# VH-VL binders against f1miw6, part 13

Target 1, 251 residues: f1miw6
Amino acid sequence: MPHFAKPLLRNIITRNLFNSIKKKQCLQYLQTLRTLQYDGFTTVYFGETDIPESLVTGEDFSDGYYMPTPTWCVVHAGGSQGWVPWKYRMFLRDELCIKQEDNLFFEFCDVVKKAYGKCAIVVKERRRQDATRPKEGKETEAQAHVPSVVNLTSVTCCPEVAKSYGHKLLTLPSPYNYLNPLDSAWSSLKWFIINNRKEFCLQSVDGVYSYQYILFSDLISKGIERINLSKWRTITTKVRRWENYYLGKLS

## First folded at step 20 (VH-VL)

Design j3
Fold by ESMFold2, look of step 20:
Structure j3 (fold): chain C 251 residues (1-251), chain A 121 residues (1-121), chain B 111 residues (1-111)
Amino acid sequence: as target 1 above (251 residues)
Amino acid sequence: EVQLVESGGGLVKPGGSLRLSCAASGYTFTDYYMHWVRQAPGKGLEWVGEIDPSGGNTNYNEKFKSRFTISLDNSKNTLYLQMGSLRAEDTAVYYCARDYESGDWSGMDVWGQGTTVTVSS
Amino acid sequence: DIVMTQSPDSLAVSLGERATISCKASQSVLYDNKDWMNWYQQKPGQPPKLLIYAASTRESGIPARFSGSGSGTDFTLTISSLEPEDFATYYCQQYYSYPLTFGQGTKLEIK
């Protein structure tokens, strides 16, 4: 008879439903991935990372009010074959450079088709920090719609484009970050930047900021090169051990 | 000559903490994942976890992850195991080991001599 | 977790005789036509030593009298003619899935 119990039960039911949905998504992802691998698809992980300028300079902003320092977004892809033989992309994340670039994914699909044939292209489920899950003010929610595209902050990934090249686009569910070897690759890149930034960024520069950009781009390029085929095979093998763990846990 | 030398073991009371060290020499430290493996007196081997010196990524045995932290100092080619909230069952010889990964197999190809941790009242 | 179960727990064998140690995994460790498990040897007061990798391939410097066989869930370590330095404890270990796990060990003693 106490009315206060109804809101608590609703919260418990909603939390359990969300957890069940994410577990089902993870199991479906793993089963689909293994089926595609068995069917001869090459697995390729496509993704991005942010590198703030402060990571490169080591500059401390805490002492005053400053304009936001620029953040660079690096877009690349790799797998057990190493980095895709594709020139990675780097975007400045100021106001003018947060646009999504549609033709990048078309080019990417063509490159991996030529390099590997049919691919299982894995992208991490997008996390929109401003994304809202309103229960009211929506139309046509009777049938759940899958988004027509999977977005990185800089790149639109369209399943139909992947399919037109003979690929399959897979979405890695957000809570299961151990299943993305790109996260390990990005950590190694950032480690390289932190430990080598003095060699590239302590040089005196005259003139325009273009010289600092060139040195920064060289630092990133060298960091990516240090993540060689052997390293890629190592991190993908370790991800597979997590895949096997989750397949056992969730089945 | 590749060598791994553990240190920092000793006697500690339950609830205490210790930091173990593993000094590596004779190879490029950042090229290989590193493991911690323990062995209680008269018992078998138990994997604690591993770390990538070139990125800091860790994989833990879930049994230990709330109490144990694996870390590095690349300037000293040294691996660490920070152990907190120690219990009597943590009494063991602690080994560090180098991970060899070929892509087609892996194994702990080099081991240190171990350092002994005793947790008792 | 994948449980690796060794049999027997201990074994007494004479010098020059054959020893056989079994290891069973609680689930298959076969992936991509490879068995993701190893054998290690440990003598008293010493660290473990990698002996056989990928179920059947000897590590460099390991004598030919050591051989591994089996696939999937059932594995065997065989020492064809025991030498004095072979009396040790032997561990199987899987690296198919996290956490990495070892068998409980098989102590090989001189008869």
Scores: ipSAE 0.798, ipTM 0.925, lowest interface PAE 0.6, mean pLDDT 83
Fold by ESMFold2 at other seeds, look of step 22:
Structure j3 (fold): chain C 251 residues (1-251), chain A 121 residues (1-121), chain B 111 residues (1-111)
Amino acid sequence: as target 1 above (251 residues)
Amino acid sequence: EVQLVESGGGLVKPGGSLRLSCAASGYTFTDYYMHWVRQAPGKGLEWVGEIDPSGGNTNYNEKFKSRFTISLDNSKNTLYLQMGSLRAEDTAVYYCARDYESGDWSGMDVWGQGTTVTVSS
Amino acid sequence: DIVMTQSPDSLAVSLGERATISCKASQSVLYDNKDWMNWYQQKPGQPPKLLIYAASTRESGIPARFSGSGSGTDFTLTISSLEPEDFATYYCQQYYSYPLTFGQGTKLEIK
């Protein structure tokens, strides 16, 4: 016979408050975004994705011998005009360039100002850290984890930097995944990698690290190029239909 | 010539499952989103959902999302609709359709002939 | 969900005469100075066929006797001089918001 304790009631109350906060945040986000769009701001989605090297090589761990596979973080931005005319960045997870990361957003704001004028820069709210070490789970992220801290290399996006260039920085609430066209772009990139990785990997040649590195970077570059202006217009148009759905539902 | 051919329809009992297929030919399959749309006997059209063959991204009518799954096999240029927990109200002709999107407009510009699903005890 | 309501449910019209079909959206489908809705034709035993997109633009190969008009919430499909092949059911459809929705249909019959 189940016995319902008072901790369950407290969880229900906490969950309802959390949902109400997220609903309010989403509605405020959408209303602000539409006001900025009407006022002539160009919408730009700025974000990152993780690409584990195992996705590129096709390695598995069926032998029972596990070696840590590096995970690359790709940082880029786009919108209905296509990819921003800005060289995307690749970082090796678990290192280094916090200084580069901070300066990166400053450079980004300058580039989009020159390309588009005033922008509404949308960044995705960070998901909560998992309380346990998951082997996952996480939406098309790295499929393997190690016991120590996963270094989520993320660009620090400062609202005051954006404001100094005449931009507005907006945070997209985490539960509303349909509202981020960059997620669709990342899925298309990963699809391209899986379907084309054989053409870029020469395993049996005198396996030089630099040769494989060059092919890796070229594979990513070709995958990003494949997500052209037409594709960007398609995914941003479909996101707008979700925006209209949520504006009606949450209002 | 662009062609879409649905198959896999039939009779199924309430609570049962069924998988529909849509074979595509005559165009680059990965360049276009694909829809499922249904039509109950003597009734209008109802959108089920769509999928991007070049990334697997889906958009569902939330009415169906808990029971229906859209998927693909790109090596066969084939779209699937997996339907579970079927009800009498799911009785319909199921169409697949190609999504044309220009950025300035969109529309379902190519349709299959449909496959019939009957849910009855 | 955006409800698309067509009028009439059925319409009997003589060959060579004009037919007018109305579609009303439960909220505006106007965005970025464009009306995000289409018209489809469906003959018995056949799938739908795209006729008009963006409320008023004829799809390639559609005869000039078909025209669409209206904006915001109120739309009209007009067939200026009916031919025998025009007797079918006509659907409006919005793509302004998910889920995509169709009108209930208007059956056009020979008088």
Scores: ipSAE 0.789, ipTM 0.920, lowest interface PAE 0.7, mean pLDDT 83
Fold by ESMFold2, fold request of step 23:
Structure j3 (fold): chain C 251 residues (1-251), chain A 121 residues (1-121), chain B 111 residues (1-111)
Amino acid sequence: as target 1 above (251 residues)
Amino acid sequence: EVQLVESGGGLVKPGGSLRLSCAASGYTFTDYYMHWVRQAPGKGLEWVGEIDPSGGNTNYNEKFKSRFTISLDNSKNTLYLQMGSLRAEDTAVYYCARDYESGDWSGMDVWGQGTTVTVSS
Amino acid sequence: DIVMTQSPDSLAVSLGERATISCKASQSVLYDNKDWMNWYQQKPGQPPKLLIYAASTRESGIPARFSGSGSGTDFTLTISSLEPEDFATYYCQQYYSYPLTFGQGTKLEIK
């Protein structure tokens, strides 16, 4: 019996079990979300995106040099009511503070309670890297993958904190990207950055050298502002069509 | 006047590829999702997919997702449909259409005249 | 996918008479007390044109002789007094769920 055939079969079995688990998680997520919506909970999507500095400056690294650039993390939330009236947070990667993460979600829960009352707070599942997968079995028996982590990469989202404010914390399963309207909002922000960064560029001359700099904070702030209530309603309506699709397919 | 003009249709052999264009004018291109819809000869309408010009977000009919790609060029106010691995059943008139979204209802409120794709040996 | 089934496939009606076209969805398209479906008209050699949205609301510029009714799974397009310009193919379309789907069409001919 060829030895390579056993590892290939075990991969197929493991992938099928993983997909079955994720389908059940997605169906449970959607059923819970719809129950909460029927019960008067306001849906709020809480999440983050990375903005590499090269996107802001417009510099191209495809010419054969790798130049590590800083990456910024933007944390915000929104839904069919628009962006939550909460000041988004912006962190430079590798400079995050543990103390900051502990307080942020608590503050967020308080703000959305005051703005909307009880909320269904949706956070996207953090996908583990393949290189860090749990120890896999070497037999034909499939090993279950470690369940997804609830936290964002920059923020700890505790279900008990949400519960203490009357909220419910829901985790969106990682394979179902169409169900997260924040992904569409982040794409629109990045589109705005690419198309407007020149208008936020200032130039000055100091002696024999020219200097150019970007009004980064203003660029991001304006980009978020451009994703208005109408845009949010469009995005969330289109996500609902995917929710209805998956509810039909998975039930 | 709002106008959508498709182009790029023609005769291609099975297994071939083709890129359709939809030139938009008379409105702010980035304010509206855009659809591709096709109609085989003597048949009904079939939705292919849609795209948001202000972010590139797409929603596809999963039937086409492996072979068709919707894209755009904002500098030209132009929507594209890249079609690959074409089959005889892809023979159709291809329309682009503008999505009107109110939050309470949606509709394809403006359509182009269509461009014809014929897939034949 | 939500299947939208129209009946009849073809209908011949005399000028000035009533025409009735049915559309049945394979599952309810009702959400938040709204029916997420539209009707379109398509004349030969032309693209479709939006007639009725949200099951029962006429698009601007559409004559009052066109009306839509029904809810949930069962919908009806009615033309109360047929005019010569009304011969066309009519499509219902749902936007409750992806993929967006159209009915197979009903060809209206003047008898």
Scores: ipSAE 0.817, ipTM 0.934, lowest interface PAE 0.6, mean pLDDT 84

Design j3
Fold by ESMFold2 at other seeds, fold request of step 23:
Structure j3 (fold): chain C 251 residues (1-251), chain A 121 residues (1-121), chain B 111 residues (1-111)
Amino acid sequence: as target 1 above (251 residues)
Amino acid sequence: EVQLVESGGGLVKPGGSLRLSCAASGYTFTDYYMHWVRQAPGKGLEWVGEIDPSGGNTNYNEKFKSRFTISLDNSKNTLYLQMGSLRAEDTAVYYCARDYESGDWSGMDVWGQGTTVTVSS
Amino acid sequence: DIVMTQSPDSLAVSLGERATISCKASQSVLYDNKDWMNWYQQKPGQPPKLLIYAASTRESGIPARFSGSGSGTDFTLTISSLEPEDFATYYCQQYYSYPLTFGQGTKLEIK
């Protein structure tokens, strides 16, 4: 099919240009991050993960029935100093429970300022950003220090709010997940959930969702506590080895 | 006594697949990163990759990433290396190793005896 | 990738004498005033054994005759008085950057 082959070749060419732009953005990110670290900024990674209810329950829907499972979003932050001393947040991802707290990022910036002083706050770029946003502003390419898309699905991260606290908000380019230690922390949390979830099953209750939420919150809290300072230092050291790899490769 | 025992090595034809195992004992398996390191006959050491048993997070030497997969089974305290699309240059002794990571230094402080993989027509 | 280059490839030394093995990194492995490299010993038919970590700190149970020195790009392993069990191949290894890389090895032989 010659007609279909031409659109597929266009997609390949577009992917190569996308990768070239993302490599430049990654190098700019790393250089900016290292400059801020040299200037005494504490690096803090702010982000979210999805935890489907099925991960907690262990329920296998292949046994004759299919039911949609809700997905919880956990929002937290950490770095080489451990988890930020800030209460993590949980949100339900259904359309009826979407909540964007207008004060949450202000609170976060205040907490990390009090705990660490000036911070380089790193948030991961959305995977679909370049496909969604028009190319009207070359702001993203020219403003590596100012993220083009700063929003988590549950939290709006405003660069001017960060700046008002003396922080810098950085965007981690989407394809470079090895550079985000939160991904490793989330994997460890999910591992903890899988291996400890049966201890949180309410076998004596008649399917009351409010009681399962209480147990779910306790399971998440314990899982987060298990990712202690030692684990965070290991994770951030592993990320630094990737940073050194990319700095050498992309320079 | 901390012990690592590799198995699953053998003769395989080019293009074939093989899964190596590393049985761990004498310590808490989930507390330490685990590595695969190989050594071709008469040659030096080459790092293949590592895995965190407490989260499944992996880091690979990029030259192997498309063909090799590191995994584990925590219920058996066992590390795996799944090797695909094998080539003659993959002929080596494959070691598993436990890594101590303090955040200020690290080192592969316990090694297995190795298992031999031979890729030949 | 960071290339770790050892010198010499082979070294013949008499029992009781001093042996010196050099390792040079293709770029500095110094970060936060720590050198992110180790030394390993491998005897024939055996797996490697950790000797020195962080460039200069002996692993537990390693005899005092082994010492590591250097910083940045240039490192040295010294065995002050060779014993029969010290004849082996020695590898330096960096863990500053992925991939983790080893030197090509230095074989220490009886003269």
Scores: ipSAE 0.775, ipTM 0.919, lowest interface PAE 0.7, mean pLDDT 83

Design j5
Fold by ESMFold2, look of step 21:
Structure j5 (fold): chain C 251 residues (1-251), chain A 121 residues (1-121), chain B 111 residues (1-111)
Amino acid sequence: as target 1 above (251 residues)
Amino acid sequence: EVQLVESGGGLVKPGGSLRLSCAASGYTFTDYYMHWVRQAPGKGLEWVGEIDPSGGNTNYNEKFQDRFTISLDNSKNTLYLQMGSLRAEDTAVYYCARDYESGDWSGMDVWGQGTTVTVSS
Amino acid sequence: DIVMTQSPDSLAVSLGERATISCKASQSVLYSNKNWMNWYQQKPGQPPKLLIYAASTRESGIPARFSGSGSGTDFTLTISSLEPEDFATYYCQQYYSYPLTFGQGTKLEIK
């Protein structure tokens, strides 16, 4: 056997098995989703996006000066009925600490139950890293002018909580980004931010952090508002065309 | 008043590349998805893909996705098709078209006159 | 991929007579009681033109002699009394599933 042929063949076989598992998961997801829709469940896509502060401020990293910018997290949900009538959440991610908002998913499940009845709640799967890969330790070096970091909470979506409200929680496999209409909504929000950010900045000699936050919240709110019912219907209709494609291809 | 004008077609050798343009006028460019559709000589219509000018989202016919890229420049109201690794079978008239989408139906309601790409020799 | 198959490939019809063009989808394009398919007309040297959307609704400016019918997998374009400007190639197109696909076309010729 050639010295390098065995390692290469093992890698190919492992990759093929992983891809086969993901295709099966996608087909199971789509079949389950269609069964739930047939059974009268309203489809709701629940998710989050990260908005780097540099996208809002317009700062450019191309000149080589590095300033670590915090990342804002927006949590919302929508579907063919538009955005869920639920106040979206916006918070600053903490680089050193992640805490969950204990009641957020409970509140969400209650809101969508009241608005739509039983729902198929779709949440995007995070991509898994190779578990055999060594993990790097933390560096102890401090950075001189990194942005201030505040506590960040993340949302835990528990299947048992969804079930207690009569909902079904579905996980969308990570490689199938075309099947998540929130990805299109987030792209439209980021496009709006890039094209409108200067109109939401204060015109002063210097800005205080609290004023910048106020304009940021207004910018995000207006961006979400611009993704109206008509846009949501367009996005979900195009996702349905991908669903039909994958159902035919993977069956 | 609504008008789409393609340009950038021509003769290209196999394996070469070419960039097509579609200049849009007479409407709000960012309100409509835009398509590329091609037609080989004496043949029918074949959908290449689409893009949302208000977010950059694309949907491709998988047949072309590894060789063709759809992009745009909103400041010029212009849609692009970057074609690489061209083959004789890519010889066609290439049309851009505007997507009317209501959520209950859709259709390519405005078409350009097309630009001809010939892959030969 | 959903295959849209038209018949006939070519049709010769006299002025003032009726023409009927068939389109069959390889699977149903019906969703929520709507048929997700269109008809286009293409004259020589011109781009396609949208005629009928949602299987049966005429686009603005399309004469009443054009009508679309059918549901699910079987669709028909009818031209009730042919005029000289109607001699063209006609395409059906589905938008139920990606990729969007067109029929192979039906060339309507003068007899």
Scores: ipSAE 0.769, ipTM 0.913, lowest interface PAE 0.7, mean pLDDT 82
Fold by ESMFold2 at other seeds, look of step 21:
Structure j5 (fold): chain C 251 residues (1-251), chain A 121 residues (1-121), chain B 111 residues (1-111)
Amino acid sequence: as target 1 above (251 residues)
Amino acid sequence: EVQLVESGGGLVKPGGSLRLSCAASGYTFTDYYMHWVRQAPGKGLEWVGEIDPSGGNTNYNEKFQDRFTISLDNSKNTLYLQMGSLRAEDTAVYYCARDYESGDWSGMDVWGQGTTVTVSS
Amino acid sequence: DIVMTQSPDSLAVSLGERATISCKASQSVLYSNKNWMNWYQQKPGQPPKLLIYAASTRESGIPARFSGSGSGTDFTLTISSLEPEDFATYYCQQYYSYPLTFGQGTKLEIK
């Protein structure tokens, strides 16, 4: 039926920033970023987005019995120079491999070093979404402690790996996610998917059971290509206006 | 010929609501951010906000973000401004404008003729 | 918010003479050796029209008698020899930082 005119991402100019710790973290992040840029580091935003399968199929699970939709994670990077010349990755959420993730970030650091030289690699702070307090008498599974690692849900980003290539890994504080141009790129990708999923039909006379992944991958690839260098320059310029706003407010 | 045509202005009472439209033609709608800018009678220009037609991302002047919503319909190449909780000081001509962004400069390179909103008892 | 302050608020000048309009930003709008501000012209009953971008570059179709200069916080629009169609209100505008802001305008009138 009719296509609703709705934004996927709404950035708000605010004057009320949470607690003084987060304000200091934002100011420190911005000052560090600008210092690295002055020192010739190329800024690269590395991140992920979740694409539920229902976004691609258009299927709605809001009625009757709840049935979780499979969710794919897309991992990519970009900046004012466009998408990094690195093949984006696509993972199913429940099939992550830690050693794959370590090898993937190592490869990424090598690729951006060869493409741009030393980089300031910016990753979004992972926000803990724990809403329930721990219960009494419950035990937790013990796991190995891994020191000072910045984690995406799909990829482990190790500062020491970045440093070994001459890069600097920076963390963008959680409440300031709109300072990440990659979020605008992800919004554009999702918008493309919603508006073009019907146009990527295969011309087949038989069922489409085995083509679902191919159609999904093709749609994602076309959506990423739609976000060209001009779009990246626009997105990064608009994020810089937010950065300038907060540098003025917090200094 | 690139054209922007606003409509939907009129008289409303304080506390009321109104939706403005901006019909775009002569260019690829999704390639350019779009702005709303207003001008009170005899006054200067005031930026309301902007939207990306290719991703839905919006940026607002904080002054308006609680009462105004920018949206669009790509199938009609149309930009909207939904205004709520209107006040007398919202009386103005409302313009839509196309944003050109090169990476090295930007500017509102095409403007509509405006639509007038009057908020009065 | 970055305040853009124009002077004078109004100016009366004879045809064929020079007009100068000043715009001062409350903080520098210089970034990466570029000035992130523009000039617009608005005639009565019409929308604004982009004249000068990046402080000093004329938009396509703008006559050479219009020129922009300045850097950082202080900017000037100059019209070297006024024509009848140049009597309008002129606005400077910054796009260095959100929110985007305009100067209060300078009305240019025939003396």
Scores: ipSAE 0.807, ipTM 0.927, lowest interface PAE 0.6, mean pLDDT 82

